Miniprotein binders against q9bqp7. Designs and how they scored, part 51

Target 1, 240 residues: q9bqp7
Amino acid sequence: VPQNWFPIFNPERSDKPNASDPSVPLKIPLQRNVIPSVTRVLQQTMTKQQVFLLERWKQRMILELGEDGFKEYTSNVFLQGKRFHEALESILSPQETLKERDENLLKSGYIESVQHILKDVSGVRALESAVQHETLNYIGLLDCVAEYQGKLCVIDWKTSEKPKPFIQSTFDNPLQVVAYMGAMNHDTNYSFQVQCGLIVVAYKDGSPAHPHFMDAELCSQYWTKWLLRLEEYTEKKKNQ
Short names: E, the ipSAE of ESMFold2; O, the ipSAE of OpenDDE; V2, 0.75 times the mean of E and O plus 0.25 times the DockQ between their complexes.

## First folded at step 3 (miniprotein)

Design t34
Fold by ESMFold2-Fast, scan of step 3:
Structure t34 (fold): chain B 240 residues (1-240), chain A 88 residues (1-88)
Amino acid sequence: as target 1 above (240 residues)
Amino acid sequence: SPERLEEIIRKLEEAVKLFEEGKIEEALEILWEVLEELLELIEETGDPELYEILLRVFEALYLIDEGRPEEAIRILEEAIRRLEELIE
């Protein structure tokens, strides 16, 4: 159990829209300071097993692709993910302003992969928006907050190349989602309550994306694990 | 799929037997196959229990590298039991 427990949900908030809610999705810019990000906390607190898996995965990939091939593979995975997120933000934004996006990116296999998920997404409230937990002192940049099948969710979009998955993004995805959720629920820039999460894994070949829905109970369970990771990070920082 | 979980259980049982026989290299090859199959299932299902089982199998690999095969075998037997519970 964490030494410094704090609730994920805010009893003063509702998941229903208020009169003060904006008609366009929120996009709070990320103002980085000395406060750690969710991704930094997770990267600095990987378990021995996660570190071992990552090292062995890197070794196997380098054996298969060579040093240059591994570098190119990793760079391509990053670029594809970035473009996928940019395309989704454009699709889900109600504004018709073109930001000189490549039209071909909107027709990629990853976008085709998520079409059936997007049909169930509505009521977008935030896109590529910064969250900060003032009490627990961490920040993050979430992908999307919207209703999925009628439930308000923090939605995290992931890309996967099935034969050679990028392992790092899989293991801590639920922790990342609940960390954003807890921060948003206690961030004064937001007025609503999020109790559910959704991780959507999209495929390059256009195969149907896999949605991983997290209800309130599951989110609470992962929140406890996130608090332990945050505590470990804080203790490591003290001992440096 | 219960069939896929049963296949993983079979492979883990084979790996335990090979470790007990001192055939470390052959057992390790099977454990790497198990890790790849568990990772694929986790990617498909997002099941947190499968993720915890994956971590236990990795702990066993770590213990083998550290020269602690008896502890590794016990952890693999725990993983087998947890997978059996998912089927039932």
Scores: ipSAE 0.013, ipTM 0.311, lowest interface PAE 7.7, mean pLDDT 80

Design t35
Fold by ESMFold2-Fast, scan of step 3:
Structure t35 (fold): chain B 240 residues (1-240), chain A 88 residues (1-88)
Amino acid sequence: as target 1 above (240 residues)
Amino acid sequence: SPERLEEIIRKLEEAVKLFEEGKIEEALEILWEVLEELLELIEETGDPELYEILLRVFEALWLIDEGRPEEAIRILEEAIRRLEELIE
């Protein structure tokens, strides 16, 4: 798939607010259908290196925790991540979109970890919102679209548990971010352009989160890699 | 952490030296330690550049197994330069 035929940015769009933009962040629900999701494409096209490293990590964790302990660990990591995302959506949403904030969700170490990042986040345009690339036919659910230090970004929130890190989705996060970006830029449900990405890693102990900013040039580089993964997915599906 | 990146750089430099001396087994042990440390840092930071560096180090490991140590050394030297840029 040539990147010049399917650009990540839409020349007919701007990152500036329009009069037609909604006053509240968009939250378009993700529906299950035959169109593949970003996560499905990435899971079905893992490189041999990724598969090897994931399996090695899994065996290492099982040796340390046992089979049942490993299952409990991964379930807990998933639940913590889900709660962290719910808390962030609550914090960044207008008060009127929620009956009541759950104060217990807002008191986690992960939320403490991201406080200094959140002070630089404003102009929220989308939260937990579905995107679809009309031409390339894939869908996704992005965490957040907002201005970070004055630049409109697709923002992906991550949790990290020291000393036993969870490895499963780490390697492909930049690809996820640019896949969501390209989809949103070509999705008729959205009217604006996003050109930057931000991956924020929050820590359970409240240590300051690490932001990794992706400028337009870096996003374009990862977009090329995402298109190759999407092509690989399509080819594998045809050959099954 | 700059200190952790500096430690990884030192280990990669030691591995290159051992490969140049033909001490393949010792160099491979250090290379596996580097892969484990990079995996931990990637999981903690989400830094895509660290992920790209990990893949290059893994490629070097594969090249050694294929009997291509000169190419492996060049890739490891590239990985060292990229890690040094992250500190700077």
Scores: ipSAE 0.012, ipTM 0.279, lowest interface PAE 8.5, mean pLDDT 80

Design t36
Fold by ESMFold2-Fast, scan of step 3:
Structure t36 (fold): chain B 240 residues (1-240), chain A 88 residues (1-88)
Amino acid sequence: as target 1 above (240 residues)
Amino acid sequence: SPERLEEIIRKLEEAVKLFEEGKIEEALEILWEVLEELLELIEETGDPELYEILLRVFEALDLILEGRPEEAIRILEEAIRRLEELIE
């Protein structure tokens, strides 16, 4: 159990739209400073088992592609992921001009893969938006906050090249989602409550994406694990 | 896929039986195959539940190496049940 427990949900907030809420999804820019990001905390607190699995994955990839091939593959996957997120932001934004301009980004297997998920997404409140937990002192950049099948969710979009997705990002996906959720629920730039998460794994070949829905109870369970990782990070920093 | 999960379950059941019989080296060979197959499936699906199951199997491996096979067997049986739930 974490020594310094803090609640994930804010009892003073509602998940319902407010009249004061902007008509356009929020996009708060990420201000980089000495406050750690969610991804930094997770990367610096990997378990010995996670490190072993990541190293084994790297060895397999290097064996198949060579060292230069592995570097090129990794760079290409990063670029494809970036373009996928840009395309989703364009699709989910109300601006038609951006959708027309980015037509090439909209025609990918990954976008085809998520079509059935997007049919169930509405009420977008935030896109590519910064969150900060003022009390726990961490920051993050979340992909999307929207209603999925009527429930307000932090949605994290992931790309997978069958058969070889990035194993590193897969390990801590639920922790990443709940960390963003907890930050947003206590960030003064936002006025609403999020209690659910959704991890969507999209495939390069256009195969139907897999949605992994996280209800409030599951989010609370992963929140406890996130607090332990944050505690480990904080102690590691103090010990230098 | 259900077929791949069923294969992993069968291998875990075989490993448990071999550990119970004291055939530690034979059981470890099968357990390593299971770890590799779970890792491949996680790479393909990104399923967080499969990752949690993989971590439990690694914990069982550590317990075997520490000379605590009875505790390891209980963890492997739990992993089998969790994989069966994924098929349902």
Scores: ipSAE 0.012, ipTM 0.335, lowest interface PAE 8.4, mean pLDDT 80

Design t37
Fold by ESMFold2-Fast, scan of step 3:
Structure t37 (fold): chain B 240 residues (1-240), chain A 88 residues (1-88)
Amino acid sequence: as target 1 above (240 residues)
Amino acid sequence: SPERLEEIIRKLEEAVKLFEEGKIEEALEILWEVLEELLELIEETGDPELYEILLRVFEALDLIYEGRPEEAIRILEEAIRRLEELIE
């Protein structure tokens, strides 16, 4: 089947709200089954070159931090990222009251980092919500769907530690965003269409986060690359 | 920073020269250093143009391993041009 027959955008959908849309952000729980996740597809279709590059980075980090230091660093990065996402979900959810927001979550340098981005975020439609592409048969858990500077976006929140950032498959981040976008646009649990992406890189020291906006054209370009990764994954499943 | 971009450009130019001289192993070592530095810079800046350049350098790497150095050199020269545009 030609990849050109699987568009990222659904012509039957609009990004404008209608009267039947829910007033609270959607949060569809992720169901684990045989259907692959976006992250699994990307992890299992890394080129040998990408794998060796990551190994090179790992060796440098171990040389700098030691074996135990590296393990503690990676564990800490994961935990900080998890807490950052939990804090953002709480902040952006209209169901949370001011007194219900955990003050400890709000003290993070990462949260300070994204304050200027959050001022431009409104109209939240989904938070920590599962998406499934019904035709291409993959699933994902997206962070957020909201308007950023007036444009409906799939927003992906990332953490980075200056000046020594931890490598977290940064080159695949745009592919994650468009994979979620394409899935949501073809998932019957959702009625709207998203055409833009936003990757927000937050910093541990509270330095202003960097927003990386992806317009519809750029999303379409990355969608083509995602379809190639998905095809590679499917072929590997048939043969190995 | 401009200094780091200039260093990456210098290394890419050196790699291109080595590929043109048929010194594939020496050129590959430099190319891997470039990929590592680009990844580090992307994680610090989050610049989508740097990410696109990284993907192009990966494509050049694949072409080298496939025995297509002439096409790889063309892609690397395009990457150099794009990095120069970021400085200027």
Scores: ipSAE 0.012, ipTM 0.205, lowest interface PAE 8.5, mean pLDDT 79

Design t38
Fold by ESMFold2-Fast, scan of step 3:
Structure t38 (fold): chain B 240 residues (1-240), chain A 88 residues (1-88)
Amino acid sequence: as target 1 above (240 residues)
Amino acid sequence: SPERLEEIIRKLEEAVKLFEEGKIEEALEILWEVLEELLELIEETGDPELYEILLRVFEALDLIWEGRPEEAIRILEEAIRRLEELIE
């Protein structure tokens, strides 16, 4: 059990829409400050196994592509991911006006990959929005909060290429989702409660995306693991 | 490829036996070799099933580090069955 346990869910909140909720999805900007981000915590507390896999993958890629080729490959992967998120925000936001560049991105294989998932997504409440856990002192920027098959979820969109997957933080995706969920449930900028998560892995070739749904019980299990990672981060930070 | 998959299966079976005997450090050394060999095969073949098996072996390592070797053994036995299916 973590020493500083805190509940993921807020029993005083409902997942149902209420009259005070904005009609437009929330997009609270992330402010730079000393409080660590979810991504920072996870990167600074990778397990020995995660470090091993990341380093071996890196060595393999450098051997095949060269150092410059590896740098270009990883830069392109991150850029494609960023463009994918921008396209999804545009698709899911009723007020977004598409630019010519965004129109080109909407034709990507990744967008084709997620079409069947998007059919089941409705009731968007937040897009590219900042969350803060005031008690546990961490922040994050979540991709999307919306109903998936009738359940309110924190949705995290991921891109994947075959045969050489970029494995950085892959094993931490459930922790990332529940960290955002716990923060949002206790963040005064939001009034609703999220109890489910969804990780959507989209494929570059347009193959159907894989949805990894996380129910409340699974979210609670990963929340305990997130609290342990946060505790490890805090302890390491104190010893610097 | 089949010969190399058979070698990985043999190593996983050896690791399971070592975990059952309480020889954790020896079993972990073999699991690290399995992870390296799976990464090499994934790089060479691009087989998504091998990637899923890699993630499963990684989960077993996490369980060992958490002091849960019985659960890790069950996961490794599942990984062995999946690799055997790839040979068949």
Scores: ipSAE 0.007, ipTM 0.190, lowest interface PAE 9.2, mean pLDDT 79

Design t39
Fold by ESMFold2-Fast, scan of step 3:
Structure t39 (fold): chain B 240 residues (1-240), chain A 88 residues (1-88)
Amino acid sequence: as target 1 above (240 residues)
Amino acid sequence: SPERLEEIIRKLEEAVKLFEEGKIEEALEILWEVLEELLELIEETGDPELYEILLRVFLALDLIDEGRPEEAIRILEEAIRRLEELIE
């Protein structure tokens, strides 16, 4: 499917704040149904290389940690990521979600890691908010929409135990960001336009997080790749 | 077959050269081609030594993602040596 039939940017929207914009960041709840999520589309359309790499990684980890050890490791990674996102939502929101846990969440090395990035983040418009592309029929839950260094971005927070200085990886993080961006730009629950993305990789030891900024041109390039993944998902679903 | 192994060696040598020149994106494209060819050979032959070589290429990709291209080059050179031994 040509990108020009389904553009990532909405020509009828502006990225500048309007007087009608809410003063509190939007948090629209995600309601799952038969409409696929971004994560499901990406998981169901992994390349042969990605599937093989993931399977080999699992086999290697199971050999080193055992079946139960691998499950524990995976659960711990998931919980660390969840706590990091909860901490960032708390920091960027004027209201507290869970007062008892807020102090412990804010003391993590991951939060230390992102301090230099957070200094450049302002004008938060959405936090942990659902998006839906009404025409392409997919949904997602984005982490954050805010200005980074003066540019309105879809921001995705990642945790990592190892340095990730390059954006060139097997992971689909850039596709996830542009999928959310395209959905938000065409979602009637939102009135603004996002043209940039930011993937922030934070480290447990407090080492400075790596920001991977995606300008409008790069977002458009990844949008084309996302459309191909979405088309592949739709074709696989027909063959069910 | 020996001809296919020789082609894989040539591609790995090209990837090493590209990494040494700082052409990371071009080198990565070649490494993914190598992974596809190794996977096809493994499915056809079941050779356990090809699995060891495949894991070396995966390790090199991990090292590149971590910003450690010099270590990745050493691992790829080891993979080349192992492939050469299979031909010999």
Scores: ipSAE 0.006, ipTM 0.210, lowest interface PAE 10.0, mean pLDDT 79

Design t4 (at its last look DockQ between E and O 0.10; V2 from the best seeds 0.00; counts 0 for: pae E 7.7 > 1.5, placed apart)
Fold by OpenDDE base, second read of step 4:
Structure t4 (fold): chain B 240 residues (1-240), chain A 88 residues (1-88)
Amino acid sequence: as target 1 above (240 residues)
Amino acid sequence: SPERLEEIIRKLEEAVKLFEEGKIEEAIEILWEVLEELLELIEETGDPELYEILLRVFEALDLIDEGRPEEAIRILEEAIRRLEELIE
């Protein structure tokens, strides 16, 4: 049980957005602060087991590709991910804010992969927007807040070369999503709250992406796990 | 300890059963627990056989993600047999 329990949902906020769909999605810039990011918390609180598995994976990849090949692979994966997020931001942004759509960004297998998901996405409220949890003292940059199949969600877009058909195969991604949800729900920059999460795993070959929907109950379960990770991080920092 | 190995075997058997029942998500959760328990034992004992079994369980998880659950089940059944041999 977390020592410092805090609710994921804000009872003071209405589930119904009072305001008309903002014509323009929120894009709050991330301020560089001493406050840890969600990603930093998760990375520094990985279990010995998780670290071991990742290291084994890395060693296997180096064995197969060589050191230089692995560096190139890693760079390409990073670049592809970045381009994918940029393309999604462009697609989900209102037409009036459409910077010159680099048509080349839209011609990716990952974009093809998520097309069937995008058909069910509407009511975009935030894109690449910073969230801060003032009480729990962490920050994050969320990808998207939108309605998926009529439910308002924090949406996190992921790229994968391997199928991830099960939410259990997405490692700490559920923790990241609920961390963003909890922060947003208590961030004064946002007038609404979210009760659902969505992880979308896009594939390079254009095969249909896997949507992992997280209802309020599942979000609450992962929120408890997130709080434990945050406490562990805080304790480690006090001892340094 | 034989007791810890028996518990791991039990969990693997449960995972196989869950796969056969089509409860793949629950099976995956159990397999992750097995991996954690195996890692702890490996850290304590340094047994290379347990390490090989760990790798096989991990391979099974990869196969499940790839949509090859039947092959994953075969690997898990083999892992169970290998663990049983360690207890004998």
Scores: ipSAE 0.018, ipTM 0.494, lowest interface PAE 3.9, mean pLDDT 87
Fold by ESMFold2, look of step 5:
Structure t4 (fold): chain B 240 residues (1-240), chain A 88 residues (1-88)
Amino acid sequence: as target 1 above (240 residues)
Amino acid sequence: SPERLEEIIRKLEEAVKLFEEGKIEEAIEILWEVLEELLELIEETGDPELYEILLRVFEALDLIDEGRPEEAIRILEEAIRRLEELIE
């Protein structure tokens, strides 16, 4: 149980459907700050079990690929993930300027994998946008805020290969989503709030992506776990 | 995949039976196999419930190491029930 509980939702903000939707999705620039990012908090508060699983996975990959092969493989997967996010931002952006698009960027198996999900996505309000929780003192960069099947969500896009090379991000995906949600709901750069989350796992072979919807109740449960991780980080940082 | 979850359930049921029979080392080996299969499913699906179940299996292993097998068995039985609910 957190020593100091803080609500994920902002009672001063309307969660009512607004008459005006933004015509262009918000993209708040990430400011360099000394305050921690969501990703840093989660990385530095990994449980002993998470560290054990990550190390075991890493050793299996190194055994199979060699150290140099593992480094090259993980670099390639990281690049493909970056390209996936860039492609999604391009696809979801309603901007009037048409850019030449890299055909390979839009033809990836990951993009094919999410096509059925994208049919259910509308009302995009933010893309690759910074969030800051000024009270709890953390920042992040969320992937997308849009409606999914009529519900406004913070949407997090993930890639999956078999085996998956960045196992760390798999364990804490729900905490990442709710941390971004809480920050956005209390960030003065945003005039609206979000009560739901969505984690979408895309596959390299183009197989249909797997959505993980998080309603408000589930988000509140994970929010409590996020607050515990943030408190642990703060205590740990105090002693460093 | 419900078939993969059913296989995990069968392995957990076998581990519980082995713990009840006092075959601790054999049961532990099965639990490590379950952890590996759960990890693969978590990596493939991103399902947060599977991660929570994986943590319960780790907790059971910790309890066995602390000499608390009755508590470990109860946790594994709960993990089975949670997996059965996911198959619905």
Scores: ipSAE 0.013, ipTM 0.368, lowest interface PAE 7.7, mean pLDDT 81
Fold by ESMFold2-Fast, scan of step 3:
Structure t4 (fold): chain B 240 residues (1-240), chain A 88 residues (1-88)
Amino acid sequence: as target 1 above (240 residues)
Amino acid sequence: SPERLEEIIRKLEEAVKLFEEGKIEEAIEILWEVLEELLELIEETGDPELYEILLRVFEALDLIDEGRPEEAIRILEEAIRRLEELIE
């Protein structure tokens, strides 16, 4: 149990549309400051298993590709993920400001992979939007908040080269989702309540993406684990 | 150390049982606990046999993600036997 427990859900908020809700999805810019991001907290508190697996993978890839080849490979994987997110933001936004390269983004195998998921996504309320938890002192940039199969979700889009049919194989992704959820639920820039999460793992070959839906109970369970990671990060920061 | 190895064996046996019952997500969570405990023991002992067993458990997780639970169970049963030999 975390020493400083704080609730993920805000009982004063509703997931129902309000008259004051904006007509376009929110896109609040992330302001960099001394407050740690969700991704930094998670990166600085990786489990021993995650560190071992990552290091072993790096060593094997460097042996196969060389150091320069490995850097090029990882840069390409990063760019593919970035382009996938850019394409999804364009598809889900009612404001079309398509850039010169957007046709190539929309035709990727990753976009083909998520078509069956996108069919069930509607009522987009936020895209690439900053969240801040002022009480717990962390920030983040979430991908999307929208209704998935009628339920308002924090949606996180992921790419993977290997199949990830089980949520436990997505590592820290559930923690990232609930961290954004808890921040948004207590962020004054937002007026609604999110109680569900969705991790969508897309595949380059167009194989059907794996959706990992997280109901309120599962979100609460991962929230406790996120609070423990945040506590670990805070303690490490005091000692550095 | 024998008590810690016995705990790891117990968890691996529970994971096998859960996979056989089709409770795959619960079994995966237990395997990640096993991996953490094996890594801690490897840091303390430097035992190369524990390192090899660690690699086999990672392989079992990959097989589960690929939809090959029968092969994963076989590997986990092998890991159990190897750990039992270390206690002897």
Scores: ipSAE 0.219, ipTM 0.671, lowest interface PAE 4.2, mean pLDDT 86
ESMFold2 (binder alone), look of step 5: mean pLDDT 90; pTM 0.900
OpenDDE base, look of step 5: ipSAE 0.018; ipTM 0.429

Design t40
Fold by ESMFold2-Fast, scan of step 3:
Structure t40 (fold): chain B 240 residues (1-240), chain A 88 residues (1-88)
Amino acid sequence: as target 1 above (240 residues)
Amino acid sequence: SPERLEEIIRKLEEAVKLFEEGKIEEALEILWEVLEELLELIEETGDPELYEILLRVFDALDLIDEGRPEEAIRILEEAIRRLEELIE
């Protein structure tokens, strides 16, 4: 699908604050639907390199930990990521009672890792909020929409055990961010325009997180790649 | 398929040049293309030497993420030489 038929940005929207904007960040719940999610589209259209790398990683981990050990390790990684997202939502939410209840979630190496990034984050407009692209028919759950260093961004929080100082090492994360961005920009539940993305890779040992800022041009380039993945997904579904 | 091996070699040489110039993100994009082409060629030929070269290119990616571009360049230059031997 040509990018010019399905642009990532909505020319009728602005990224600047409006007096009618909600005082509290939006949190639209994701409902189960037959419409595919961003994560499902990406998982069903993985590149040969991604499939090879994932399988090689699984084989190495199973060799080290055993089948049961690998299952426990994977479950723990998932739980740590979930707790990290919950802590960030709590920190960025204006609700004081939520912060008080989850003191233990606020005391992790991952939260220490992102402190220098959080200092540059303000003007939160959405947290853990569902997006849907009405014409392209996909849905997603984005982590955060906020200003980073004065630019309104879709922000995606990631955890990693290994350093990821380059955006190319984050695999499909840029595609995930622009997919959420394009959906939000064309979702009637939202009124603002997002033109930038930010991937933040946090580390368990508290080492400084790596921010990967995506300007409008870079977002447009990744949007073209996302449209190709979405087209591939749609064609695979028609053939089954 | 000497033409396909020559294309992979040219891309690896370009990636090495970009790493030497400090254009790491551009070089990484090319390396991912090389990995895709090597995997396709391995699926077609079953050549164990190509499989070993693939593993070395993955090692170079890890070294780049660890902040060791000089070591990554040496590994990529080794991979180029091994591919050239397959043509010759």
Scores: ipSAE 0.160, ipTM 0.660, lowest interface PAE 4.6, mean pLDDT 86

Design t41
Fold by ESMFold2-Fast, scan of step 3:
Structure t41 (fold): chain B 240 residues (1-240), chain A 96 residues (1-96)
Amino acid sequence: as target 1 above (240 residues)
Amino acid sequence: DLEEKIRRLEEIIRKLEEAVKLFEEGKIEEAKEEALEILWEVLEELLELIEPELREILYEILLRVFEALDLIDEEAIRILEEAIRRLEELIERLKR
């Protein structure tokens, strides 16, 4: 059990739509701060086993691609993920205000992969939006908050290349989702409550994306693990 | 393909059982090699086939296996046996 437990859900908030709620999805810009990000906390608290796995993956990839090939591969994976997120943000903006759509963003096999998931997504409330947990002192940038099959979710979009998944990107994904959820539920920039999460893994070849739905109970379980990682981060920083 | 997923999980279990045997015999380097072989030859194929929900469970099991690689005593055997048990549970979950 974490020493400094805090609830993930905010009893003063509702998940029900309010007539005064913005009709346009929220997009709070991420402000640079000394407060650690979710990704920083998770990166700094990886287990010895996670570090070992990442190092072995790196060594295998370098052996296969060479050092320059490995750098190019990892840069390309990052770029494709960025483009995928940009395309999804464009697609999910309900009253499109963009000057022009970039057709190249829409050609990705990853976008084809998520089409069946997108049919079940509606009621978008936030896109590429910053969250801050003022009490627990962490910040993050979430991908999307929307209804999935009628349930309000923090949605995290992931890309995967078959058969060589980016192993680092699949670790801690549930912790990222609940960390964003807990922050949003206690962030004064938001007025609603999120109790569910969704991790969507899209595939480069256009194969159907796999959704990983997290109900309130599962989110609460991962929240406890996130609090332990945050506590570990705080202790490590104290001992530096 | 459910049958293929189960076959892959059973292959991992078989390899982990061999690693346990090697640890019990004091053949630590050979036990570690068996565990690493599982990761590189079977895991990537299985990750392609397995549902994202179950993939997280598989990663947790794998992390336990790697924890055993940092140990050279009876605790390593206990961790590997726990991993085997969890893989058996995962097979039952796949059968629903």
Scores: ipSAE 0.005, ipTM 0.162, lowest interface PAE 10.8, mean pLDDT 76

